VHH binders against Uncharacterized protein MJ1408. Designs and how they scored, part 12

Target 1, 350 residues: Uncharacterized protein MJ1408, of Methanocaldococcus jannaschii (q58803)
Amino acid sequence: MSREANPFKKMPTILMPDELMAKALRRGEKVANEMRQKELPWLLKARFVEEHKVRTIASVVADNLQKVIDKTPPVRKLPKFYQEMVEVLVGIDDFKKSMGAFKWASELVRKLGNEYARKIRKARTPQQAGKLRKEFVGRVKSILEQIHPEMAFVAVAREKLKDLPTFKDLPTVVIAGYPNVGKSTLLKKLTGADVEINSYPFTTKGINVGYIGEIQMVDTPGLLDRPLYERNDIELQAILALNYLANLILFIIDASEFCGYTIEEQINLLKEIKDLFKAPIVVAINKIDLVDEERVKEIEEKLKEVGIEEILKISADKDIGLDELKERLKKIAIKEFLKDKDAENKELEC
Below, E stands for the ipSAE of ESMFold2; O stands for the ipSAE of ESMFold2 at other seeds; V2 stands for 0.75 times the mean of E and O plus 0.25 times the DockQ between their complexes.

## First folded at step 3 (VHH)

Design s2 (from b04 with E105R Y108W H109Y D111S; framework vhh_7d4b_2; at its last look DockQ between E and O 0.01; V2 from the best seeds 0.00; counts 0 for: pae O 22.6 > 2, placed apart)
Fold by ESMFold2, look of step 3:
Structure s2 (fold): chain B 350 residues (1-350), chain A 126 residues (1-126)
Amino acid sequence: as target 1 above (350 residues)
Amino acid sequence: QVQLVESGGGVVQPGRSLRLSCAASGFTFDDYAMGWYRQAPGKQRELVASISWNSGSINYADSVKGRFTISRDNSKNTMYLQMNSLKPEDTAVYYCAKGDTLYPRSSWYESAFDIWGQGTQVTVSS
């Protein structure tokens, strides 16, 4: 089915020059052995065998390089989330350069294959045909060694990029807040514990993905659970790539402060996220069962002072307020998702 | 239809100031990073300054840092470049450019800047 998927998962394994040449030579010799069984005069047989060997080697090498290109969309055509991930993990300029090197080498190997096949047809001796094939092989080796750095780069890039999260093309809510505010408990209660763990840069815990019907919920341990000003530029860029996924941010406040952070500290984190993300924010004041109503009202007033309009009062542990939260999250996330889809369609018409 | 229109160029003496404006239309302005480029005669086009959708991330070329200030007003769909302490080496055609992303990045590739203004001439001479 058509859904948003990691475009790098289908990238083939990247062979290094020696590996690709060895593969091509093995297949070339296999074809040569089959051709040697033909009933032909000795010169015509030599020409035929060497020509088919050259064409096979050229095809194996060029097809392998072209397959990498064909299975890797150009960076400029990727969804913006994946464009940012390429920059963060490998560098867009180097990635584009390397894809260009694959294309250049593939085209050149095909051109040389055709040129040497034609020369071999005109060989006057079997020795001349063999010499031409050896020259062709040497030139292919040289081409592969010339792009060896780019081949190595793409191999490393593939390993980094193939494990990027795959997200469904659905309204998406990203959960934020300090550790131990109840994010994991809330996610399980809202989604029913069917959580997928995905890798993401700069967190060893990955990200947790769950669903409320057609709403994709993303919990970001290690990403949106500590001050963002402490991140270097590349780490922050990886975190801000979530702007291209999030239709809504759900920020969790621990009213009890048992998480180990004061309300002031939690609101400071909220302000950082508000400043850096375009998505609207819903705040859930959690653990209201552990504090009195005056404390909750105080927190609510502080949230209004920083410009938060969507505030819900819940206890994930006691199942208080969760149905209302679900309905509010769905309404806002779907609205923002459709708004983003409409904007994308208008831009495609330019 | 996406349009970017630069204005504010002119001829000035060294040490003086100019303010460039870029009026944008045909797209949701505050969804994109924006940038200023310049091209001097006989030289390659170079990035001068870039600014994120919310003005929270700003980059400058080393040659203009401390002298030029990029800004934007999302309510007016307009980006600005305040150019102070102008030098003859600042002489160039200045171009407004629309990015594809919310934030400027440290590297650029061809698809990141597919919409350019007509340019406005800035000449700094005695």
Scores: ipSAE 0.011, ipTM 0.473, lowest interface PAE 9.3, mean pLDDT 85
Fold by ESMFold2 at other seeds, look of step 3:
Structure s2 (fold): chain B 350 residues (1-350), chain A 126 residues (1-126)
Amino acid sequence: as target 1 above (350 residues)
Amino acid sequence: QVQLVESGGGVVQPGRSLRLSCAASGFTFDDYAMGWYRQAPGKQRELVASISWNSGSINYADSVKGRFTISRDNSKNTMYLQMNSLKPEDTAVYYCAKGDTLYPRSSWYESAFDIWGQGTQVTVSS
């Protein structure tokens, strides 16, 4: 299975002004030492050495700053899920402004490098050539210090964004329900393999990602496993970003209540999820082997009162109803995925 | 109970077009991927085209890509194959086939289909 890379994984480590300047000066001196070995007249050698030192320092600094820009996707071109994550974790406007500062500094350092290289070619003495190079270095240091806040901001942003989960552009089912209702057992049986654990903001348990063919299954322990009123606004925004991912919500009910939550508590969580997500909801009533048919019928009636039309009766432990669930999940998730793709195409046409 | 009935075959001149239809009954049509296969005399049956339940994934054999178009109308339980720019090497019996899932598998071997139609003859000759 191939995995689309997190668009921020390629961001380079962000050097602070002193670190970047030190790197540039070391490379400049290395080039200067190599140039000193040429057999040239005294003044021409001084000009040549200082010119190449300036061009090297300018290139190292400007290219480093430009590499950050080139390796960072523009926010407006990201899938909506990642755009929302940038807003939640760092702030889109500040991120854009900081990228602009990198671009400004890179372009200015390159222009100054060219200007000082031309002045050095006209130097009348080796001392004048050296003074011009020192002036150039001072100007570069000043430019880097001017953007120091933006460099620090991007360094922090990189740390927050580099570990965002990678999601394929596939029909996606997000699984919800209280702990111990059988979500992990069901996911493993539906996908036929161990699932991949990925980090996600505001949960230490991460997100489990698995596949049924071309259907992406996402289990969100610690996110959709408890009442949402316990969440602050930032956590809620991270949960709401799942709207850009989910084509279908699979909500698991434990019919036996052995999970430790009553049917009424489980339905209350379902109602909260229903209010937050635009995707349709399929409910699987799990552990039907542990309760009688009257109990299952009561649960179905309560689910219909909440507005749930798609209800499946399963036992993950006993392999009851899983083939039917799998086929139903695939059909609905693909249908909703293609509906969303049609909406995206119409949005681009406008 | 499950039936696939092909129609639209015939004799046609090279460079002309034919449209094949596959009428499906006895199952929920929009739950399954569908495909067209063909078999020339003395040859193995080969995949021509396949289509997912909602037309979101479509595959063609290299020999027909750009000339043939597969489609389906789930409201009529019918799959189609529009065959343009027909060549003598397209002469074969064309079969409608029902897949076992919503999407075509990565390889469509004959053993992956659970139901096949009786076939319709397409002959391309001058």
Scores: ipSAE 0.000, ipTM 0.096, lowest interface PAE 22.6, mean pLDDT 83
ESMFold2 (binder alone), look of step 3: mean pLDDT 82; pTM 0.838

Design s3 (from b04 with G99R E105K D111G; framework vhh_7d4b_2; at its last look DockQ between E and O 0.03; V2 from the best seeds 0.00; counts 0 for: pae E 22.1 > 2, placed apart)
Fold by ESMFold2, look of step 3:
Structure s3 (fold): chain B 350 residues (1-350), chain A 126 residues (1-126)
Amino acid sequence: as target 1 above (350 residues)
Amino acid sequence: QVQLVESGGGVVQPGRSLRLSCAASGFTFDDYAMGWYRQAPGKQRELVASISWNSGSINYADSVKGRFTISRDNSKNTMYLQMNSLKPEDTAVYYCAKRDTLYPKSSYHEGAFDIWGQGTQVTVSS
């Protein structure tokens, strides 16, 4: 399996109609000036100059539009995570329709270029040749203005999509829990190295990605660290896209409540996440060094009542329980990753 | 050779109706979206209405919504524009256009079509 790159990073800058037309006219005039230097009878020179100008303008416009299509893979063939991000940020149907408009315009400009080039070869006067070229340019301008809304849409879409995170195709654990429960300390201890920060919609902190061998660990500050009722529908849909990445959820509970949230509040957040994600959940009861064993037992019993089967007791600060946690995370994440990979392969082979 | 011939234009009083027709030949009519455009004196050509190959998708300019109705009869290779409640602002040359697509775009500025006719004059005058 290769590293997955953000497929939208390769999209070229989208030129607006006047920008693309200006580029085409500049190149066309350069070619026309080169052709004017040839020693030809005046009518043949006029035909030759205008024909090459038309062919050059058509090529510049059509090739630029086609390049956008060529550099943008079809949305429905993307990994599901990216499909969901396109829907959330821009809308899949509108994106697809806009790509269709680029293709339509590119093909039409090529057709018109050939048509007008042939007409110019038959012009009986230099004035006829010039009139045909002017008519062609006018029609190209009109085509570009007709798709101006789609060009603008794709430009905005490109800016929204080009900074989406790149995730490796690896077993993935997503970390959740209220702020200050010890998520960052735990991530650092488990991965042993600095994490990379990636952008993600609706959080200015981005997401933190680290690794335990070939297990991808993802911490989501600002996403899975507060009640979901505080989020609008669009934010929630972006959070739900994590279902396509997460093979396992690691939920962190602060046994001491020094994070500022009661155990009941923390369990309520856990229940919300459990309802939204299909991935299995491992709960780590953190900061056990700060509470007595009876409190930890009480928390454990409440978790079992909620339906949590995988519970570990840790202290990230004191390095208690981390080896067992690491091995449990690896085992479960790899198992779930292989199940998801088999399902994905069946979809692609259709 | 592709041919589009508009008819049905004329001079009418405000509030009256006209029905434009576009007769098409030289191509497979029901493989393409069609549209009506208009151009008032000294102004740019603008989209009035467009219709998909099968009439399943129709767009109107805001200025004509509720007053104009586009339709097509693929068995007769003909497109129509029923124009009701005409206003002086509707005075223009109306053009039938063939689009090189099955479905129209949501556009209300002058668009480029592969082929268009010579147009038919509509004049709404008190």
Scores: ipSAE 0.000, ipTM 0.085, lowest interface PAE 22.1, mean pLDDT 83
Fold by ESMFold2 at other seeds, look of step 3:
Structure s3 (fold): chain B 350 residues (1-350), chain A 126 residues (1-126)
Amino acid sequence: as target 1 above (350 residues)
Amino acid sequence: QVQLVESGGGVVQPGRSLRLSCAASGFTFDDYAMGWYRQAPGKQRELVASISWNSGSINYADSVKGRFTISRDNSKNTMYLQMNSLKPEDTAVYYCAKRDTLYPKSSYHEGAFDIWGQGTQVTVSS
C-alpha cells in the first residue's frame, strides 16, 4: 500500500437507511420464496420461512455496515499526508465517531436477528411468526434511522476523499512561486515526460506530478502561488499537509518581473512559504536571459538576506543551467528523503 | 483583542426553548471552527456542539441531539445555539469558544489560540 493508490478508493458506496432496508427486504423475500417451495407442515413451514427471512435481513444489513468499516482504512495507520487530508476535508474525530456508529448498529442488528430467529422457532401459529418478523423489521428500521446522520456524513466523506491524489513513496520536490514565473516550462524541461494532473483541495487546476528518474516533482498551481493572507484557516491546513510530502521546496523567481509581480512581491511570497514549510528551499532565479547580470546579482543578494543558501540561475526557455539544477535537486531531495525515512524507522522500532 | 460575548441565557420551564448567541470580534470569524461548551454545577466542562467554518461539519453531544441546533451567520460574525425541549439536566453555564487547530503546529503557526467567553447561565426549572 505504497503511495501508488488512494487508500479511500476501496470504500463502498454508502447506502442510506431506506436504500439499505430495501436491499435487505428484497433479499429476504427472495429467500422466503425459495423456502416456501419446501414440503413441510403448515406451521413448521411458516416458522422456517420467517426465521430464514429474519436471518437474511439481519445479515444483509449487518454485513453492509461492517463492510464499510472493513473497507475504510484506519486513519491512524495512514501516511501523515492522508491523515491531514481527512482532517481538512471531513474531520478525523467525526469520521471515527461515525465508524463507531456503524459498528454499534451492525452488532445490534445481528443480536436482534438471533433473538428474533429463536423466538420465531417457538412460534405457536403462523400469525405469531409473521408478527415477530414484522417487529424485527421495525426495530432494524429504527436503528438505521438513529444512525442516519452518521451514514450521511460517511457518504459525504467518501465523495470528498475518493479522488485524493496518489503520491509515490519517493524523494519529493514541491515547486512554488507566483503564476507565470516559468514553473510549467521548467517542470516539462526537467522531467522530459508528460505531467500527470491530480486533484487537490482548494484549487481547480489540481497539482502537476512529474518525475526526474526516481525524484517526484510536484507543481502546485493555485495553491503555493499566492500570498497566505488570501487564505482561510482550512486552506492553510490543506497547504500544511504538503509538509508531510515535501523533502525539498523549489521556489522559482522571475528575474524579469514579466510574470506581473515585482521581485519584492516574489520574495515576500518566498518568506511566507519558508515560514510554512520545514523542508529546505532551493531558489531558482529564472529568465536570466531577459535581464542583465547586475539585476541577477541584486536578486541573489536579497535572497541571501532572507536566509536562502541554495540559489541557482537559470533560463527554462533557453535551457540555461538546467542540468546543474536537476543534479542539485536530486542530491538534496534524496538526502532529505533518507533522513525522513531514518526518523520514521526509529519511531517504528520503539 | 479576540472577544467572544454570549447572550440569550435565562430561566425557563422544562419543555421551553432558548436561543443563545455568540458575538465574535478581533479575528476573521469565517476562517474558524466554533463551539458551544457547558458546565453544570459540580461537573467538568463538556462540548455541546461544534460547527465548521462553512457549517459543512456539525457535531453534537449525544444528550442534546435532536433538541439543539448549532448555526452560524458569517456575515454577522455570530454563532447560535437553538435549544428546544429543554430539560433540567441542561442547566449549566454555556460558553462560546473559538476552537484550536486540530493539526500539528507548523513553524508558520507557532502556538495555538483557544479562547472562551464569560458564559451565559441557562437554568431549566419548573
Scores: ipSAE 0.000, ipTM 0.100, lowest interface PAE 19.3, mean pLDDT 82
ESMFold2 (binder alone), look of step 3: mean pLDDT 81; pTM 0.824

Design s4 (from b04 with D30S E105K Y108W D111G; framework vhh_7d4b_2; at its last look DockQ between E and O 0.61; V2 from the best seeds 0.00; counts 0 for: pae O 12.3 > 2)
Fold by ESMFold2 at other seeds, look of step 3:
Structure s4 (fold): chain B 350 residues (1-350), chain A 126 residues (1-126)
Amino acid sequence: as target 1 above (350 residues)
Amino acid sequence: QVQLVESGGGVVQPGRSLRLSCAASGFTFSDYAMGWYRQAPGKQRELVASISWNSGSINYADSVKGRFTISRDNSKNTMYLQMNSLKPEDTAVYYCAKGDTLYPKSSWHEGAFDIWGQGTQVTVSS
């Protein structure tokens, strides 16, 4: 199976008007110097030199702008997760508008290049040919300055989007719970040592992505491991974009409380996550090797009172209960994934 | 086939109350934010209230805050608008609209949605 890359990673560096114009003028000067070496009558040489300079400048500018369009994915065709991230980080409407500005400018520069090249071929003097080329350059500069805000916007957008995580279109389990409850250890045990670390907005720890067969497992250190009331609205919307990925939430409770949080604190976090996510929740009571069975039963009863019906008892460190957990996760995540795909297809058929 | 059907409109005196309902079908209601819009004669549609999939995020136009209450019942695929202390300027056709995300955005406007109900008339007079 192939792995999908971040759709924005291929975006080229965005040049500002002066930078792009300077690049185009340098290439035009190189072509002009090559053409001056031809043996031609002086008027024909002037026409030839200036015409090729204009065509080269037009091509460099227009092709650069078009390359940005060609290497930027159309946002509306992206999975909903990426659409939401574009909206949160930059704004979809402004992004689309800016791509339109690039297209408009590219096409106009090509049109002007052709028009001025034809005028130069009819110039009556070398001075007229040079004046037409200077006029063309001035008009290209004006076009680039007109779209300068859109060029700047796309440059900022590229910086924000190029480091977004890569997710496959697979049944997806998101792991949640306080720090040190055993989330990362469990992820490694379930998926093996080959776990990818990816950046994610509003956390310096990133996210971990791994796989159990065709089940995508996502661990979210720094995102779903503390009370969510601490987040501002924008940060919360970035976290809630995970609703478009998660088919199942796996919440880990540390039965021993050695993680530094009481069972009541851990259940309160569980309640917050349950309220924010549509996906069903499986709770794994971890570190059962460190507590007696009566404590585990007490925790289980509290979870049932909160409305949790899928409860597993494990020890990630001692490899207790992991096979059963793995099979339960696969079964539920695949069921929910297929249910979501069926609903999406029905909406598209209308 | 996506359908939104409003009901509960009518003619009432100022200061009285009405409750609007929007029955939804043809899509998974609990996957989407929903909104109420209104359009007075000769004016553009305006957002009145919006509500997230789980009722956890609710927005109101300033003109209706404290008087109107939006709610939803996902088990019945129905959204509601309780309108108290009605004023003559509340006279309009009220529309429900389906969002395209789980949560309402900070700015929704008339051009943001393709799916609307046929509307229900609310008239506040005499």
Scores: ipSAE 0.000, ipTM 0.345, lowest interface PAE 12.3, mean pLDDT 84
Fold by ESMFold2, look of step 3:
Structure s4 (fold): chain B 350 residues (1-350), chain A 126 residues (1-126)
Amino acid sequence: as target 1 above (350 residues)
Amino acid sequence: QVQLVESGGGVVQPGRSLRLSCAASGFTFSDYAMGWYRQAPGKQRELVASISWNSGSINYADSVKGRFTISRDNSKNTMYLQMNSLKPEDTAVYYCAKGDTLYPKSSWHEGAFDIWGQGTQVTVSS
């Protein structure tokens, strides 16, 4: 997990071969003009100017490529959430291969810069020095074109990955349930603030993040609000990455069925989520003000048959049961969060 | 200390079955995807099967589909490979391997696992 930071936001802008070459040539010519001011004999001046131009071009290109590598931790070192997102959005193999290409090209450009600087120091005429510098520039252009596909890949990857959500390193509750069961109303009542909207793959609605003190609440419109069997493999992988964030799942049932889904449909969705997620589940039976007590009791009995032990009865609209829900969510989420931290520490003991 | 111990290998005739086990200790078994790999003499180690933490995602090499079944029992910290209709080409040392995430990754064919068992020999011959 990253606390309040997406590791991909630090990635620099990725220049394409022509852009990077143009930048290097501009800086090289600026240095060459400065060096022409020196009072030196004819041949020594030519050697000096061309050598500094070559060294400047090499460093601009190689340092730019190396900076991309330095600002992007290896995928294996990223928090697990982001490792899964790299796989889903771009592919880990291609990402790793592309970073290797950047390193290869950076090292080769440095080597060629040194080689051509040495050749220029031995040039017999100013024309030979200039020819060697032009040859060096041609070699650098060729190297950049050779890795052009990898540069383009990383540019696209950066755009996809830099907008991934960031989450605080806090006990986290993920809210699930069909649309219109009262999730948004409940989130507002529990947190008291407008939600932060974050991008998440495969939903145009994004995800909503709010807080109850130090408890992070995540509402997932478009993610955990319809049958998971309807998702393709890539969508499901993105949804299941939430396992790395959730300490507790809060599943909301609409007792009235005015959401448009029967209790059986809602329980079927609950069963799918229970099967796929590691976090414990608390179920809140919402809208109890719209049904009689016998109906709520029937729903509670069905939930116990499915294996749900933590059941709360609420009405978000009427402020019924919310204080107890809030305290139960805090207790369980903090316990699970601390348990996960202790397990992580034990695995680090070598 | 993380340990993976394979068992159940042996010498069998073509067409017969074997069941391999991998006993795991020293880590939270239910937090990780697991895999079976094999290596024949003179060949590269290859992925045979992989399984997510909850058995919800399972993958097989084409050469074993329909004949091999991977499974796990998180209450016993054990992964299994049921190998039916064995062929001479299945002869290899079989290794269990611990993943570093909940689900199998595409990168697993590149040997992205840090932790492997000692292996168990499976020989299919008359």
Scores: ipSAE 0.000, ipTM 0.409, lowest interface PAE 11.3, mean pLDDT 86
ESMFold2 (binder alone), look of step 3: mean pLDDT 84; pTM 0.849

